# Miniprotein binders against p81326, part 172

Target 1, 226 residues: p81326
Amino acid sequence: MLHFGGFIMEINHISKILEKEREEYIRNKVEEYLKQGFSKDDAVNKANQSWRTYIGHRIQDVIYNLLKKFLKDSGLKVTTDKALNNRNLPEELDKVKRLIAINYGEYLFLPDADVIVYKVENNDIKIIAIISVKNSFRERRFETTYWKLKLKESPVTSHIKVFLATPDKDNEISYKCPNGKPKKMRIILEYELDGIYFLKEDFEETEKAKHFGKIVEDIIEISKKL
Key: E = the ipSAE of ESMFold2; O = the ipSAE of OpenDDE; V2 = 0.75 times the mean of E and O plus 0.25 times the DockQ between their complexes.

## First folded at step 14 (miniprotein)

Design m0 (at its last look DockQ between E and O 0.78; V2 from the best seeds 0.80)
Fold by OpenDDE base, second read of step 15:
Structure m0 (fold): chain B 226 residues (1-226), chain A 85 residues (1-85)
Amino acid sequence: as target 1 above (226 residues)
Amino acid sequence: GSPEEEYRRLIEEAKKLIEKAVELAKRSGNPELEKRAEQLIEFAEYLIRLAEEYLEEGRPKIAIEWLELAVRFLQMALELARKES
């Protein structure tokens, strides 16, 4: 559908723009923390931590809005785990929340679900996919795989596709065997997840590892089989 | 020009592109291309809002980058709409 070369290129620019913000953001935060009485080293460390959180949310929001707009005409709906974190949910979102919940015996918990794609047919909700958005893999490298495995354990959630979307700026998972050495994280993520989608061009493409520009079509195709 | 002047220029360009793309999309005899063009326009409008947020935060340089991206999406929408005309 959206496999025109221009679209792919513009998706790559999203990550580039976000990275351009880093220097200014860090500088401003360092100044802020210095004014709060932190040492220079502490201020820098705090600023870097703040940046990681900030940029993570920004990229998630952009991807959410992208998917929301490009899936709309396919009869698919998009929400986020943040939208589900409310006591008073509309009936539709309350159903979505329940349909992605993972059973831990006495407790139900939600997986990390930056983006949730679902459809409504005859007042029934079908969860199609969960997309985890990660700017970097410095922390919680296998968290997405954990949630995928947990979702597989229940017949209620086993059909839900779990995708990872990332610019992979540090090339942690862009290649399977660079220099003949297997990258454990790439291999495991690709094996366990239903797909990895890169917001960049420099990566090893496989059946499961694709450019992010293909995610819309893939989700639409999956939705037709449910 | 100043970042603020460049921002204003890009906003005006974006507005013109939206109007043109919407008009052409409505005249398209291909519903699928019309939908695709509309999707691109709607996403560009989101990016424009995002740029506005950055501008309000006093970060015009980053705002401009988002606007430039929005303009490129609008150009893509216009190109799609033209193929059916």
Scores: ipSAE 0.827, ipTM 0.924, lowest interface PAE 0.6, mean pLDDT 92
Fold by ESMFold2-Fast, scan of step 14:
Structure m0 (fold): chain B 226 residues (1-226), chain A 85 residues (1-85)
Amino acid sequence: as target 1 above (226 residues)
Amino acid sequence: GSPEEEYRRLIEEAKKLIEKAVELAKRSGNPELEKRAEQLIEFAEYLIRLAEEYLEEGRPKIAIEWLELAVRFLQMALELARKES
């Protein structure tokens, strides 16, 4: 791959574009809500909530296209949870869906798998990784870890890598306490998940918590071992 | 200049870079290099389409940010292809 070509740095620049968009989006939405008669505090809160909903789809789309373009020549294919929820599924995607589904007695549910990476060898499908995209940890803070733990319970799904991708703009899991210790949520997420990819600049990397630009090479390396 | 003028300039630059990168990658005689250049070009094409969406939504400033990133991926493709041609 492009180790010295600046590839990782340019992928990481996506985080700067998202931050510039956030600044513009929040300014525009605050003005809109103020004109509707909301207080400044309510306008700011509503604008931030609107941004979190809006940007989630954009981040998922960018990750999907990034992985699709850069993994294709490694024999890897990429799909989305949206594609798997179509009523008419191609046979290949129907097989992918069945290979990540989790059994709850009479019911089967898909994990929180916004983007799914798999390979096809001699008509056999191997799921390599699922990526869960989170732009806020307010309500579903351990959702991704729940799905990872459920996937580990079955020999069919236990090999699947589960990654979190997040801008973490509110510093919910990238912040260090004044004593230098990570927050409880960060410790648990990093321990249980196979990796966390941050779409932000000011962040200290570990072996499992990395700048987003590392995701392509990491997935390629994982796929070679499966 | 105006955001519209900057957008037009960047689109023109991107088109020229795509043509040049494709030409030089094929001349490299290196299939691995050609595949890498192709991946960079295809991702840049996605970023150009994304920039167009923002422009159509009346958001030229953010459109330019995505288009500038596309140009940088095309410059990487050209640099990669140039190393071996």
Scores: ipSAE 0.806, ipTM 0.918, lowest interface PAE 0.6, mean pLDDT 87
Fold by ESMFold2, look of step 16:
Structure m0 (fold): chain B 226 residues (1-226), chain A 85 residues (1-85)
Amino acid sequence: as target 1 above (226 residues)
Amino acid sequence: GSPEEEYRRLIEEAKKLIEKAVELAKRSGNPELEKRAEQLIEFAEYLIRLAEEYLEEGRPKIAIEWLELAVRFLQMALELARKES
């Protein structure tokens, strides 16, 4: 117990680093777009769109590497949706891809899953959890809940835990009733998902809404039940 | 005083911390603490590689921020080993 407290604090520092990187990134992109002839407003909008894509990939990569390092000694493996979308897949990853895919008749689509945790038992693969990483909830706010509901429709995928990981810098989902007024987005996400993990300290903590530093222990405990 | 000089100082500090943390983790005699220290060291090594990528892209100031985070994880690994030892 005493050993994990410091780990939570250090994870939150990632958000501060990303804020500093944001300033440089946005400034450079705005300058680039202005040189291309865009108006100031258009350049800023395009720079922010570019940042959202960039920062999403950065946070995903950090979370992937953290989970990979901290779960390996528990017999758990970690992959990403990017790795699963490669044209040339090893057999193990091809099985992982098929085990999370949603069936729409002759078409198979992957859910919005940035990081996937699984284990291998006797050459069989069991998907433990998928983690959706969100920096902002401005668009497609409930996409993750849609995919959770789709995964629950099949006995092959209904056991898969669906987690959301977020710095939530702008407090879009940090509180259920911030001033006594229900926050629809937080309430629905918490109700439908298996967990929300915050990469910051100030949020309303509940049984499902936790500090990110607890995700490793939660995943290990879940894996022991499967 | 330059960002490049600060980065080089932090890299040398990180290398020394890795050596110390690896040595103490091996000598700790507590398998759970050894495992946790090793995990912290390996994640810090990832952060160092990430910092090196930023440095190679000509962004030493942000590289320093990631490297400082790596040093924090290494200090946690060292602290764990010292408390048990």
Scores: ipSAE 0.776, ipTM 0.910, lowest interface PAE 0.7, mean pLDDT 87
ESMFold2 (binder alone), look of step 16: mean pLDDT 80; pTM 0.752
OpenDDE base, look of step 16: ipSAE 0.827; ipTM 0.924

Design m30 (at its last look DockQ between E and O 0.78; V2 from the best seeds 0.76)
Fold by OpenDDE base, look of step 14:
Structure m30 (fold): chain B 226 residues (1-226), chain A 84 residues (1-84)
Amino acid sequence: as target 1 above (226 residues)
Amino acid sequence: DREELIERAIKLAEEVIKRAEEALKNAKSPELEKRAEQLIEFAEYLIRLAEEYLEEGRPKIAIEWLELAVRFLQMALELARKES
């Protein structure tokens, strides 16, 4: 057993390191927007919005690389929706893209899939899981749930596990009933998704809500059943 | 200067990785070996990430990523030690 405690603690540090950049980033962006002629208030607001986008991408990249490294030896492959946004895809990735596509009649659209885990067996691709990575839930709170429900509607995609990974810095979904009041978002996300994985320690653990350190093992176990 | 020190630390971390990989070649447990290798590979990613931040002129954040990389390397070495 990897001293599960050490690994868990180091995973928690990822989010902490990313947050340390915030002050400097905001300061620099505010200065940039002021030079562009924006008011102080507008510059601050734009800087904060820019930060949310920036940090969201950074945490996704770190989580992608983490999963890629820790799933490699299990014969599992990892890609991203961004990697699939190419006109000239390798055959393997083109198959992955097609196997996660959602049917809207005349159109096929891809779900938001920050990380896609799949295996290749006898030249056949099986999609195992999609992981949505969210730093905060200020926007698009139930988007991951929507995609899970849409994937469930087709026999082609119904087997795909959908997970949410988050540091949940604002404690939006860390607890089900803080102070005796149900948190709608936590309850719905936990109900509809296959799992929620926290990059933090301070959360209510359940069968579906776990520390991010468990996601690798859970994905490997799922992959063996498919 | 601070930047030169960080660059030197990165180089040393890369050397530690090589030595750790060499030490793992004689591991008795394939499972522990694989886990140690995974930790090393992730540490390598974090070192590259630190280098990117350094190149962007953000040495304070680069150091934080490098420190995290070193902790993952330490975990890998602990696993390697148990194999020996």
Scores: ipSAE 0.738, ipTM 0.898, lowest interface PAE 0.6, mean pLDDT 91
Fold by ESMFold2-Fast, scan of step 14:
Structure m30 (fold): chain B 226 residues (1-226), chain A 84 residues (1-84)
Amino acid sequence: as target 1 above (226 residues)
Amino acid sequence: DREELIERAIKLAEEVIKRAEEALKNAKSPELEKRAEQLIEFAEYLIRLAEEYLEEGRPKIAIEWLELAVRFLQMALELARKES
């Protein structure tokens, strides 16, 4: 029992490591750009842009490996959008891709499903959850919500849980006003999505908005009901 | 040299993995054995991650991932030993 509480705490510690890496990465990149002749302001802007691109892949990889290792004995499998876009897709993954794809007439598009959790029962595949990883909401603020609403339109995909995972470094959706009221974007995302997992320390939990360390147990619980 | 110390720490963590795997062979609870195996496998991933940061010349971040890996290994060892 005591070790299970430690488990959640250690997973949450990933947030602290990511923040330490951000500080080091930005400092080093600013120095590199300054050496190349960029102004201080340009160097800082370019370093922040570089960080957002770089860390997105790391967060996705960490989430994928975490879920893959801890869900395997619960009859659950984990894949990624990158795996689904490979040439000569294995039959099982081709089936997963078809079960999550959204139809736009002549075109099929995958939702923002950076990490996908599914199960195989009697040679049939059932999608349990998709996790969208966002490092910034500046220009793509409702992308995950859009995909959730599209998935709800079809009886084939309406059961799929849609989660957002984000460090929310700029406090765009984890911020609350002094009177305790969240911003409109946070209200909409929390209302429409099945959950938000924050990779950060300073955050007040709700039933749907939680510290990242709870993701493993939540997915296992959901899978038992589907 | 910080890099040399971290490299030695990685080798020690790999030795701890070996001992944890041996302890698992004596586990009497299938559920605890599965949990310990999951913790070890994730720790192995974190150690590989620390090695990547070391190769990139980033020892400060490498040690953060390595320390996390060690804590997952400690949890695995405690689970394996509590039932034996």
Scores: ipSAE 0.741, ipTM 0.866, lowest interface PAE 0.6, mean pLDDT 84
Fold by ESMFold2, look of step 14:
Structure m30 (fold): chain B 226 residues (1-226), chain A 84 residues (1-84)
Amino acid sequence: as target 1 above (226 residues)
Amino acid sequence: DREELIERAIKLAEEVIKRAEEALKNAKSPELEKRAEQLIEFAEYLIRLAEEYLEEGRPKIAIEWLELAVRFLQMALELARKES
């Protein structure tokens, strides 16, 4: 039922609000930096850097809360990389952390997993999916695919679905062949990942590239098969 | 005055929540009731987010989040009133 048009349309409105916030945020930050004595060029650069950090956190928080609310009645739990980096982990979260960690000999690292979906059955934990949230693809554009490939290497993590969630405001991966030329980044991301979920209306929809509002049903279906 | 506009929008959201909760008591499908509850709970998160923006002195953005919250509440009301 979460695929009905109203739900998807309103979820896509989230990115419109965030873009409106960008205008206000940048204006305010530039004013602050100008008052501090920075040149206009420096103030603009610093404001944009500040925005990128700020918006990443905001998008992750909204996605976390959305998934938590809409998955709870399906017996699915949601956590974040921030929660897993806490020193005083509850036993349940400590198990989640260990189940997604990748072994590099004497070192253990968490994959790029902004949001983690799991279920608990008879005190046993099964990781369903991890979601990487990217506002832009300016840096580390293929990091998510690297982590998917690493998770595939181990039998204990190979079942974990790896999703990318993005507003993709600048259309960096929205279409396979913009201007008639294959877009390498979109093609590789779609090929390697289990899904790309867009927080906007205008993109090329495929079997793996979908409106973000469809992620809830997809995760529920996957969880039934595990 | 912008704060008063936002306060009126919050009261509207509370009225829609109250109507949705009453309709949930009359829901004919447990599935529809669960979906309506999920919509209400997400809308409540959006309202709290908007209140954070208001407290930070950013009422223009706060109203955008409140308007979205109301849209989710209206969906919840429609679901709660539908027959199976």
Scores: ipSAE 0.762, ipTM 0.881, lowest interface PAE 0.7, mean pLDDT 86
ESMFold2 (binder alone), look of step 14: mean pLDDT 75; pTM 0.678

Design m31 (at its last look DockQ between E and O 0.79; V2 from the best seeds 0.78)
Fold by ESMFold2-Fast, scan of step 14:
Structure m31 (fold): chain B 226 residues (1-226), chain A 88 residues (1-88)
Amino acid sequence: as target 1 above (226 residues)
Amino acid sequence: TPEEVIKELEELSRELEKEAEEALRKAKELGIPEELEKRAEQLIEFAEYLIRLAEEYLEEGRPKIAIEWLELAVRFLQMALELARKES
């Protein structure tokens, strides 16, 4: 079991490292922008914008590498939306791209699938799961649920599990009813999605809302049923 | 200093990786369960990723964050070593 040796607790520690990274990153970026001649206010605003982009990519990269390392011996492969957007796609990735694409009449679009898990059997590709990585829920809070609902409409994609992975540093979806007040976003996301995986220590754990370290075993179990 | 801590952690990481790989090799000879063998290998590979990530942070001039990633790598290598030694 991956729970052995404190694996889940050490995976949760990644969120603390990312928090420490923010302070140092912002300080360095503010200094860089000040050297370029920006005002203090502009430098701070630009540094915070840079941080939001940077941390999103960093979290996605860590999740991708973790899944790639821990799933490879289970007959599972991992790719990213960035890899699928390369102009020179290998045949295998081109097939993956086609199997997750959603039809909008004359147009075909990919869901916002940051990380994709699939398997190859007898030259056939089976998509297991799509993981959306979110560090904030401000203006795109239900984007992941939109893609889940669209994927459910087609027999080709209806089996694909849609997961959310998040540090949720601002406690936006960590609890269903803190202080007795229902949190609509947490309740809806948990209801519609196949799972929420937290990169943090404190949150309300349920059958669908779990520590990120549990995602590996969950994906392996799902793949055995497909 | 951060540089001294980094050197110590890099040396410790190398020692633990070699020790974990050797313990795993011996455990394979003794018939370690396949699931434990694969998990130990996965922990070592993830720790290698974390060490490379730390090197990237060092190149960016962020030694304090590099130390955090190296400490995490050490802990994953210790977990791999513990799993490999279950068949002692």
Scores: ipSAE 0.674, ipTM 0.868, lowest interface PAE 1.1, mean pLDDT 86
Fold by OpenDDE base, look of step 14:
Structure m31 (fold): chain B 226 residues (1-226), chain A 88 residues (1-88)
Amino acid sequence: as target 1 above (226 residues)
Amino acid sequence: TPEEVIKELEELSRELEKEAEEALRKAKELGIPEELEKRAEQLIEFAEYLIRLAEEYLEEGRPKIAIEWLELAVRFLQMALELARKES
């Protein structure tokens, strides 16, 4: 119990540390864009957009490494969509790539898959879960649900769990009905996805909405049933 | 100075890592449950990642953020050490 509590608290610090960069990052980027000849308003907007991209990648990298370390001893492997975007893939990763591909008739496309968890048994690969990592929901609010629904359409991919991991800094999906008003995004995401995991303390916990500290155990449990 | 703080945290991290590894070794000899052993090792490995991350921030000229990552790494190492010691 105590170790779980400590681990949960330290996970929350990850997002806090990353957010400490924001003021400095924005200031530096604004100055850079002003030097490039942009107006003050344009420079601020571009800096904010750049920050969203930057912080998104940083949190994805941290979460990837966290899952990689904490799932390793369970015989589970972790990769990313970025790692799959290579012309020359090792056989194992090429199989992973093929097993998450979505059929659009003449074309196969990959879902957005920030983190992919899989196992290798008897030289066969089983995809266990895809984790989408989002720092904020200002853009592409239902993209993860789209991919979940598309994965469900094929017997090849229908078993793949799709999770969302987020610090939800702007409290966009932390509560279902704050002040009696339904949060459409929270309700839909929780309904369509297999789980939402929060890198924060202040959220409405449900069967599907949990603290990120539980994701490792949940993935391990799912892997045992596949 | 930030440089002095970083040096101190790096030294502390190295010491705690050694202590955690030694405590874990002793705990293994005493028959620690495999699950607890694995958890302690995972915490150490993740702390090592955080130390490397801090080094990247240092190379980028961001010592203040590097300090925050090192402090987090220290806390993970402390957790590993505590886990290893509870079973000893």
Scores: ipSAE 0.798, ipTM 0.911, lowest interface PAE 0.6, mean pLDDT 92
Fold by ESMFold2, look of step 14:
Structure m31 (fold): chain B 226 residues (1-226), chain A 88 residues (1-88)
Amino acid sequence: as target 1 above (226 residues)
Amino acid sequence: TPEEVIKELEELSRELEKEAEEALRKAKELGIPEELEKRAEQLIEFAEYLIRLAEEYLEEGRPKIAIEWLELAVRFLQMALELARKES
């Protein structure tokens, strides 16, 4: 149902809107930093870093709301990393947090799990999937694959699907073999993750690399097997 | 002007939402499959979120971006309306 062309096409409009925000934001920030006396190169670098901080929450909020609306009638619930880091955590969310946490001896850390999908079955919580949202791959290129590998190490977390959602506007992972040359990032990410979901039209589609609009039905189907 | 476009899109959004809800009520009376009913409702609810997002951008003084989110909301409302009518 949701895989019809209209839904997929409209979801990709989100990425187009974000790109329009980026152009205006970066231009204004570069001008601001230049007036402060920074070099052109420094101003550009600072503006791009500022943009990543600013828009990261925009993308995550849109994805969160999309999944919340389209998954609710399938018995699936959605939360975020921000909600799990709240000091006054409700019992249900405290269970979600504990079920995805990774043990490092004396320390307990949450994986890079910007959006978490779970279900409640007779007061028990089952984590279905985590979605890592990446705006760019200039740093922390393989962070998501690292967390997938750590989740695989325990029977409590080994079933959790790990997805990457990205606009990938700079085409860092859009194609496996551009011009016949293997793209290391794309190949490793696709191999290790359970799926990569692109918020744009132009990428190499495979069984694991898909339009973001297909994520709802994929999650629903996975949840029926768990 | 952007202000005129925003007013036009807000009016269109309200009218499409009303039409989609009316079409969905009629489809429910005619026995629309439950899954399609849920999908139409989900499309409307997501469009309502997009409208609220556009309002946030308007409050921030960014009407050109708000227009883009409103246009997207309109498209989701049109999908809900189409779904409700095709199955009736």
Scores: ipSAE 0.753, ipTM 0.895, lowest interface PAE 0.7, mean pLDDT 86
ESMFold2 (binder alone), look of step 14: mean pLDDT 80; pTM 0.769

